# VH-VL binders against GTPase-activating protein and VPS9 domain-containing protein 1 (GAPVD1), part 30

Target 1, 239 residues: GTPase-activating protein and VPS9 domain-containing protein 1 (GAPVD1), of Bos taurus (Bovine) (a5d794r147to385)
Amino acid sequence: SYLLQVLRYLIEFELKESDNPRRLLRRGTCAFSILFKLFSEGLFSAKLFLTATLHEPIMQLLVEDEDHLETDPNKLIERFSPAQQEKLFGEKGSDRFRQKVQEMVDSNEAKLVALVNKFIGYLKQNTYCFPHSLRWIVSQMYKTLSCVDRLEVGEVRAMCTDLLLACFICPAVVNPEQYGIISDAPINEVARFNLMQVGRLLQQLAMTGSEEGDPRTKSSLGKFDKSCVAAFLDVVIGG
Key: E = the ipSAE of ESMFold2; O = the ipSAE of OpenDDE; V2 = 0.75 times the mean of E and O plus 0.25 times the DockQ between their complexes.

## First folded at step 13 (VH-VL)

Design a5 (from a4 with heavy chain Y104R; framework fv_ontamalimab; at its last look DockQ between E and O 0.79; V2 from the best seeds 0.00; counts 0 for: pae E 2.1 > 2)
Fold by OpenDDE, look of step 13:
Structure a5 (fold): chain C 239 residues (1-239), chain A 121 residues (1-121), chain B 112 residues (1-112)
Amino acid sequence: as target 1 above (239 residues)
Amino acid sequence: QVQLVQSGAEVKKPGASVKVSCKASGYTFTSYGINWVRQAPGQGLEWMGWISAYNGNTNYAQKVQGRVTMTADTSTSTAYMDLRSLRSDDTAVYYCAREGYSWRDYGMDVWGQGTTVTVSS
Amino acid sequence: DIVMTQTPLSLSVTPGQPASISCKSSQSLLHSDGKTYLYWYLQKPGQPPQLLIYKVSNRFSGVPDRFSGSGSGTDFTLKISRVEAEDVGIYYCMQSIQLPYTFGQGTKVEIK
């Protein structure tokens, strides 16, 4: 494939030559990231993989009568009218208010973590059908960047994982309609929000060790096995 | 089907207490709150208070503050309203009504059939 | 407490004719999230109240399209484009922006 050749070229001349390839990739605006995303979106095998992997957990999320899984206390409060805030949380400014809000946040976080674990489970189960072309290009990325003295192997792995989640998996989680994963059921606002939360948390898991990320999800990261996403990458690139 | 079913009519003497029940069905009980609204004969609607089936928090109208206790039993999906020190002016039909939060906030979207409480000497 | 004032308190309407009920609040019912917490209820004779309109202009499920709500801030209106016999009852506006929740006095709608 000509596109694969171009991607490989970009690994050599864009990523490898970068002073900070991790930062470059995180921005998502480099030529490699853009083309990787475009390539993955046009790949039939990728569509099959995503559908097989994400259809069930997304459907489960859609049928669940869940509220917004908001984990930011301030934003959570704003979702309720003043009267509802008072009724649910008590007097504003009180310790009880803060406690009750936090309890709801914790509950939402727990639910979100459970959801994310489901997604991760499905990812692991279906990794055997991971697109060969994507597997190849990620492997090339790993091999190429692992030869760079200034980069640690763990960092390179993180970059590969981050790429897969940010440019391939998470976009499909957030917008399954676009990727043809869900076509028979409308996604309402609440479900959309929760899918976004799942996507964000997945991305954060991929970016473990990074100072960058959504502060709202940082607290949730401790509830995951640190190797959960790394294991996915191991299967993709062969360990 | 979502419904609230209330307990039967009550006749009480002044100074007595009454406990009205409201059994919920057809939805997740803990995802909603229960309002209590009463209506004196020939009068309008008066909000009495609210309880969260989620965390048990309550808020009472000042007029009944100190005399009312609202509770929710999640195991039976039943809300209770206990009104003490009954007066003649407490004679009314008492309604329970479901209220959701945030995106489910349609106001009081489901009402019980009402419970008539008569306070007479 | 927020005072809800309805006008008129009674209305007699010929079937097929339109009806309009006004509700005014002593304070704005607009929340910072952009939503206005005004609701309309109908209590038919011998029945509990039933929700008609939520948040000013949204018809609740099962409510006929002849019912419509409008308004902003402190002034609200419920309109019935063509009154039917089944529309007889007492209409209440309610605010839920602040505790305690408060209702209007009610508007009795009758058929001529």
Scores: ipSAE 0.432, ipTM 0.769, lowest interface PAE 1.2, mean pLDDT 92
Fold by ESMFold2, look of step 13:
Structure a5 (fold): chain C 239 residues (1-239), chain A 121 residues (1-121), chain B 112 residues (1-112)
Amino acid sequence: as target 1 above (239 residues)
Amino acid sequence: QVQLVQSGAEVKKPGASVKVSCKASGYTFTSYGINWVRQAPGQGLEWMGWISAYNGNTNYAQKVQGRVTMTADTSTSTAYMDLRSLRSDDTAVYYCAREGYSWRDYGMDVWGQGTTVTVSS
Amino acid sequence: DIVMTQTPLSLSVTPGQPASISCKSSQSLLHSDGKTYLYWYLQKPGQPPQLLIYKVSNRFSGVPDRFSGSGSGTDFTLKISRVEAEDVGIYYCMQSIQLPYTFGQGTKVEIK
């Protein structure tokens, strides 16, 4: 509770007084961001929430023998030797080559969307065990920043989403062993890559309507269950 | 255990066809391709072609192009090589060997036991 | 097609002594990804080939450390620091940078 009061103070006197509080949060070096990270990492109920929410979808990903879910066609091609490119896609420079590469990109995108929606679904079903103290501080942020004339309500909601998804959830998705979510199984390079893809897309969802988002990711944002994210946020800030 | 088990020896006449099977077990069949490599008596190794269990794409060595068909049945995890219009110089041991894609590419890391095909008049 | 040339084609070695096999390719096996697609296989009598070394110098799982590979571009070497009786067989180099995959002629290693 002492740390909660300092966090509330920083909302009032660091974030509220900033010319661009959303950018300050995303940078991750302001006092609020540092202290929030320290507080959440030391909070046992946060570890319980992250484990309850993330353990199952991460374990399912580990059990699946899936290749890299790469969606950039140039990076996808780089993963194959010249012989493998010919074997999988045909003659380089041909229309068939381009078509087969795009088919694999499209297949990977569909798999990645399904994977991210699975993570979002677990977030929704575990909303009830979201830590009370974290809910309190997010609610205080929403209340305090909603009073700032130069901040639209939509921007304040986006800042709360930034904090929840990009600053709390995403680090645990990318490094689950560091957060104790996966303690006795190795995470191979492919699984790590795919978890990083999930983390990247979760960060982009947090940046709703922002110009700083990855342009390629923005075109696919309509495929994600944004209503689940909004509902999760409403429970956290309203309750 | 990862293994490839091939069909038994065949004796054929010139002009006939042979179909060699290669049944995979102990790994995800669609995550690898299958190479076919043959070895004539007392000779070295000769690559014949490849099939992807991922998407069914094939590549054949020029020497056998037009005479060979490679297929994969994902429901049984079995690859097949069908060599037609057999000649006496097709007499060889025929091996299947798996090869991974992208990060799983250690080369041809698991080989079948070989299938002896004898073509004699 | 990339021609793979092995030297020598036959090698008799006293147990415990070193052995060295050369493999030359007609074209560079180095790709722009920084990897060199050269492999070594051992075929023991009556057995299928088995992978020893992948991508020039990497020992495959379970391969004793007395086997080592080296080289770059078009010139490659497999070394056995102390030949043992179980090392008898025919050694092949192979390239997988482009289709068709091609093998060297083989080097038969025998104990004398």
Scores: ipSAE 0.453, ipTM 0.777, lowest interface PAE 2.1, mean pLDDT 86
ESMFold2 (binder alone), look of step 13: mean pLDDT 94; pTM 0.958

Design a6 (from a4 with heavy chain S31R; framework fv_ontamalimab; at its last look DockQ between E and O 0.71; V2 from the best seeds 0.00; counts 0 for: pae E 4.0 > 2)
Fold by ESMFold2, look of step 13:
Structure a6 (fold): chain C 239 residues (1-239), chain A 121 residues (1-121), chain B 112 residues (1-112)
Amino acid sequence: as target 1 above (239 residues)
Amino acid sequence: QVQLVQSGAEVKKPGASVKVSCKASGYTFTRYGINWVRQAPGQGLEWMGWISAYNGNTNYAQKVQGRVTMTADTSTSTAYMDLRSLRSDDTAVYYCAREGYSWYDYGMDVWGQGTTVTVSS
Amino acid sequence: DIVMTQTPLSLSVTPGQPASISCKSSQSLLHSDGKTYLYWYLQKPGQPPQLLIYKVSNRFSGVPDRFSGSGSGTDFTLKISRVEAEDVGIYYCMQSIQLPYTFGQGTKVEIK
C-alpha cells in the first residue's frame, strides 16, 4: 500500500535521523506519528481490534465507576468543599483527617488497579486479531531502528510499545467516541478522568525498564499483569 | 426510583425521646450522606445534622448537640435520627434528605415525605 | 454561621408573568475549587422541599427551563420567566460551603 511505504520511508528519514527519536515519536507531532494515526484510523481491521478489545471494559467503567479515582491525597482533598471535608475526614490537621484521607486514597488505588487489569485482560484476549498492517509497520520500525548505534535494543523496543499505546490504543481508551467504540452513551467528566488514568498506567506499564518511567507508577507496577503486555508486544514485533 | 420513606407521625410529652427512621431505596445507600432538616409549624427550614453512610461520621447543629444521635444501618439502608429530652419547641416536621458527592454538588436532591413530631403535655 | 437573607419574603404574581427572588449571604460562597455553593429549593404546599438549582445556575433534572439562577460571591438571584400555577410555594436559598448548612427565610410565591 502507498501509505504503508510512506510510513516506512519516514522511519528511515525522520525517526532514524532524529537526535531523540523516542521523544519525537511520543510528542505525536512528527510526520510519522500524524500519518500513522491517519492510517490506523482509516484501517477497518484496526477499528475491529479496538472495538473488540475496548468496548466491554469501557462500558463496565461507564456503568460502575462514577467517582474520580484520584490517588494524590492533596488533589483528592481539593475535590471536596470545606463542609464535605469535615463530614468525610473530620477536623483538618488532625491524625484522623490524615488517616481517613489515606483510607480513601488506598480504596481508589485498589479500584484503579482492578480497572487497569480488566483492560489488560481484554488486550490479552484479543491479541489474535491485531491488524497485520500495523504489525508490519511496527516490525519495520523495530528492524530499522535496531541498526542505529546510539539506540539500545531496549530503547527501540520501548519506542515500538510507545507507538502502539500512545498512537493507537490509548487515544481510543481516552476518546472512544471518536473511534466508534462507544456510540450510545455520553462520557461524563468523571469517566473521562478515569479513562485517562487507565491510559496513563497502560503507557507507564509499557515503559518497564525505561529511564522515562514515572517512579511513583513503577513502585506500583507489580500489581499489574506485565507478562501479558510484553507477550502482546512480542507478537507484534515478531510479525 | 430513588426514594426516602420516613416513619409515621409521633406525639410525645416533654422530656421524652423520638426516633425517626428514613428508609432508602433505588440507589447505593453507602455512596450518599443523609441530612436531617426540620421545619416548625409556619417556619422555615433548619438543618439539624448529617450522617455519612460511607463511614458513619456525624455532624450536628449546635442547637441540638448533646440531644441528638444520628445512625445509619447499611444492612437495611436505613438512617435514624434519635432526638432526646424533647421540648415543646421541638414540634416540627422532620425531613431526611440525601446529599450527593461533591463533584456533582447537587445538595439535598431527594427528600423523605417528612415525619410530624408533636411535643405537648 | 453564614446568614442567608432573601428578599422579598412574599410575592403575588399574575400567571404568565415573571418573578425574581434575591438571596444574599453574609460571606462569600465561592470556594478555592472555583465552585460557588448556592442552591435553590421549592417547597410546594403540603410537600417536602425539592431541588431546583444547584451551584448558582445549574437546573436540576426535570426542572423547567423557565427557572434560571445567577449571581456570584454573596449576591444571587432566582428568576422565573413565566410563573405557572404549579410554581406556587415557598422558595429557599441554601449554602453548603460550610457547616452548619443554612437556609434563607423563604419567599412565598402565590398566584393572584
Scores: ipSAE 0.233, ipTM 0.670, lowest interface PAE 4.0, mean pLDDT 85
Fold by OpenDDE, look of step 13:
Structure a6 (fold): chain C 239 residues (1-239), chain A 121 residues (1-121), chain B 112 residues (1-112)
Amino acid sequence: as target 1 above (239 residues)
Amino acid sequence: QVQLVQSGAEVKKPGASVKVSCKASGYTFTRYGINWVRQAPGQGLEWMGWISAYNGNTNYAQKVQGRVTMTADTSTSTAYMDLRSLRSDDTAVYYCAREGYSWYDYGMDVWGQGTTVTVSS
Amino acid sequence: DIVMTQTPLSLSVTPGQPASISCKSSQSLLHSDGKTYLYWYLQKPGQPPQLLIYKVSNRFSGVPDRFSGSGSGTDFTLKISRVEAEDVGIYYCMQSIQLPYTFGQGTKVEIK
């Protein structure tokens, strides 16, 4: 494939030559990231993989019809009317108020963690049918960057994982309609919000160990098996 | 279908207590609160209070404060309103009505059929 | 407490004609979040109240399009474009921005 050749070229001349390839990739605006995303979106085998992997957990999320799984206390409060805030949390500024808000935040976090673990489970289960072309290019990325002295192997692995989640998996989680994963069921605002939350957490899991993570989700990240994302990559590129 | 079914009519003496039940079905009970609203004969609607089926928090109207206790049993999806020290002016039809949180906040969107409580000597 | 004042208290309408009910609150029902916490209920004879309009202008599920709500701040209006026999009952406005929830006095709508 000509596109694969271009992607390989970009690994050599854009990522490898970068002073900070991790930062470059995280921005998501480099030529490699853009082309990788476009390539993956146009790949039939990728569509099959995403559908097989994400259909069930997304459908489950839709059927459960949860409230907004908001984990930002301030945003959580804003979702309720003043009267409801008083009813649910008590007097503003009180210790009780803070406690009750935190309890709801904790509950939402727990639910999100459970959802994300489900998604991760399906990813792991179906990794055997991961698209060969994507596997190849990620492997090329790993091999190429692993030869760079200034980069640690763990960092390179993290970059590969981050790429897969940010440019391939998470977009499909957040917008399954676009990827044909969900066609017949409308996704309401609540479900959309929760899918975005799942996507964000998945992305952050890939960024574990980085100081650039969202502090709001750090507490939630501690509830995950640290090896869960690594295991996914291992199956994709080999141990 | 979503519905609230209340207990039957009650006749009480002054000073007695009454406990009205409101059984919810057709929806996730813990995602909503239950309001209690009463209506004296020929009069308007009066909000009595609210209970959260999520966390059990309550808020009562000042007029009934100290005499009312609202509870919710999540295992049976049933809300209860206990009104003590009954007076003649407590004679009314009592309604339970659900109210959602956040995205589900449409106000009191589902009402029980009402429970007539008559207080007479 | 927020006082809700409805006008008129009674209204007799010929079928097919429009009806309008006013509701005024003693305080603004607009919150900083941009939402206005005003609701309209209809209580038909011998029945519990039922939700018609939530947050000023949103028709609840199953409510006919002949019902419409409008207003802002402290002044609100419920309109029925073409009154039908089934619309007979008492209409209540309610605020939920502040505890306790308070209702208007009710407006009795009858058919001529």
Scores: ipSAE 0.672, ipTM 0.890, lowest interface PAE 0.7, mean pLDDT 92
ESMFold2 (binder alone), look of step 13: mean pLDDT 94; pTM 0.959

## First folded at step 14 (VH-VL)

Design b1 (from a5 with heavy chain S31R; framework fv_ontamalimab; at its last look DockQ between E and O 0.80; V2 from the best seeds 0.56)
Fold by OpenDDE, look of step 14:
Structure b1 (fold): chain C 239 residues (1-239), chain A 121 residues (1-121), chain B 112 residues (1-112)
Amino acid sequence: as target 1 above (239 residues)
Amino acid sequence: QVQLVQSGAEVKKPGASVKVSCKASGYTFTRYGINWVRQAPGQGLEWMGWISAYNGNTNYAQKVQGRVTMTADTSTSTAYMDLRSLRSDDTAVYYCAREGYSWRDYGMDVWGQGTTVTVSS
Amino acid sequence: DIVMTQTPLSLSVTPGQPASISCKSSQSLLHSDGKTYLYWYLQKPGQPPQLLIYKVSNRFSGVPDRFSGSGSGTDFTLKISRVEAEDVGIYYCMQSIQLPYTFGQGTKVEIK
């Protein structure tokens, strides 16, 4: 494929030549990232993989759309009117208020963690059918960047994982309709929000150990197996 | 079907207490709060207070503060309103009404049929 | 307390004609979340109140499309495009942005 050749070229001349390829990739606006995403979206085997992997956990999430799984206390509070805040949490500024808010945050976090674990489970389960072309290009990325002295192997792995989640998996989680994963059920606002939360948390898991994560979700990250995302990459590029 | 069914009419003497029940069905009781609203004969609607079936929190209108106690039994999905030291001006139809939280907040979207409380000597 | 003021207090309408009820609040009902906590209820004769409109302009389930709500901040309007006999009753606006919840005085709608 000509596109794969171009992607390979970009690994050599864009990523490898970058002073900070991790940062470059995180921006998501470099030629490699853009083309990788475009290529992935147009790949039929990728569509099959995503559908097989994400359909069930997304459907479960859609059925379990009880509430917004908001884990930011401030944002959580803002979802309620002043009257409801007072009713649910008590007097603003009080210890009780903070405690009640935190209880709700903890509950939401627990539910979110449970959901994300399901997604991770399905990712692991279906990694055997990961698209070969994507596997190849990620492997090329890993091999190429691993030869760069200024980059640690762990960092390179993180870049690869981050790429897969940010440019391939998470977009599909957040917008399954565009990827043809869900076609028979509308996604309401609550479900959409929760999907975004799942996407964000997955992305953060990919960046485990990085200082660039959202501090608000760091507590949630501790509830996951630290090797869960790494294991996914291992299956993708080989051990 | 979502519905709230209230207890029957009450006739009380001044100084007595009345306890009105509101049984909820057709939905998850703990996901909503219950408001109590009363209406004196020929008058408008007056909010009395609110109880959360989620955490048991209550908030009462100042006018009835100290005389009212709202409770919720999650095991029976029933809310109760106890009004003490009854006065003649407490004569009214008392309604319970469901209210959701956050995105489920449609206001008082389900109402009981009302309970007439008459306070007379 | 937020004062809710309805006008008119009574309205007699010929069937098929439109009706309009105004509700004004003493304070803004707009919250920082972008939502406006204004509701409309109808109490038909001998019945409990029933929800018509929530958050200014959203028709509750089962409410006919002849009912519409509009407004912002402190000024709100309930419109009935074509009044029917079944629309007879007392209409109340309510705010729920701040405790205590407060209702308007009510607008009695009758058929001529």
Scores: ipSAE 0.512, ipTM 0.822, lowest interface PAE 1.1, mean pLDDT 92
Fold by ESMFold2, look of step 14:
Structure b1 (fold): chain C 239 residues (1-239), chain A 121 residues (1-121), chain B 112 residues (1-112)
Amino acid sequence: as target 1 above (239 residues)
Amino acid sequence: QVQLVQSGAEVKKPGASVKVSCKASGYTFTRYGINWVRQAPGQGLEWMGWISAYNGNTNYAQKVQGRVTMTADTSTSTAYMDLRSLRSDDTAVYYCAREGYSWRDYGMDVWGQGTTVTVSS
Amino acid sequence: DIVMTQTPLSLSVTPGQPASISCKSSQSLLHSDGKTYLYWYLQKPGQPPQLLIYKVSNRFSGVPDRFSGSGSGTDFTLKISRVEAEDVGIYYCMQSIQLPYTFGQGTKVEIK
């Protein structure tokens, strides 16, 4: 495909020559990122992979009777009416109020971790069905950027993970109907919120091992099954 | 089908206690609170208190404060209201009604059938 | 406590004619979150109350569109555009902006 050759060209002349190629990829506005997204969206085998990987965990989320998995205590409090805040948490400003809010935050975090690990599990289950042409371009990026003296091998692996999770998989998690993954069930506001939380954490997991990681997100990242992500990456890179 | 099924009618003497049960089915019990509302014969509705099935927190109306205990058993999806030191003016129909939090808050959207408590000498 | 006052307390209506019930609260039911915590319930003869309208004007699931709620602040109205035999019973307004929750006295609606 002409687009595959353009993508390979952009690895050499946009990513390789950038001062900070990982930050450029992560922004999602460089020519490589835009064309990779366009190529993957037009690739039928990519649609089949995304559907095989994401349909079931998204469907399970949609049929589950769940609340917003909010983890910011201030935003959590504001989701309840003034009477309900008193009923659930007690007197505003008291130690009991803060304790009860934190208990709900902790419960939501545990549920969110379990949900994200479910998505990671489906990635593992479908590792060997990853599209050949996408595998090729990711392996080309890995090989080309691994030869650059200023880039550590761990950083190049992190860039490949960022491309796969944050630039390919996460957009489909957040907007599954746009990618044709979900067409037979409505996505209500709560489900959308929780899918966006999954997408956020998958993107943050892609940034694991980055010096630019947010400390708050790093405190929760140790609970995820990183071996599945590493195995997926190794299959895609060919190593 | 979402429903709340309450225990049967009770006849009590002044000074006794009564414990009314409210069995929930057809929904996730811990995602809602349970309000208790009573109605004296020929009178309007009076809120008595609330219990969270989520964490067991309670709030009681001042008129019954000190005489009432509301509990919830999440393993059986059942809420209870225990009213002690009964007086003749406690004669009423007692309702349980669920209330959703946050985006589930439509008010008291499902009510039990009511439990008649009669307090007489 | 917030006092809820309903007018009228009793209403006899010719079938097919409109009906209107007023509810006034002693304090504003509008919270700084932009929501107004006013609800309408119908208690049919021999039945528990059932929810009709939540947060002023929103019809609960299964409630016919002949029922409508309106108002703001402290002054609220429930309208029935065309009263039917199944609409008989006692109508209550209720506030949930603060504890204790309080109800109006009720408005008994009867067919003439």
Scores: ipSAE 0.607, ipTM 0.858, lowest interface PAE 1.5, mean pLDDT 88
ESMFold2 (binder alone), look of step 14: mean pLDDT 94; pTM 0.957
ESMFold2, look of step 16: ipSAE 0.532; ipTM 0.817
ESMFold2 (binder alone), look of step 16: mean pLDDT 94; pTM 0.959
OpenDDE, look of step 16: ipSAE 0.436; ipTM 0.772

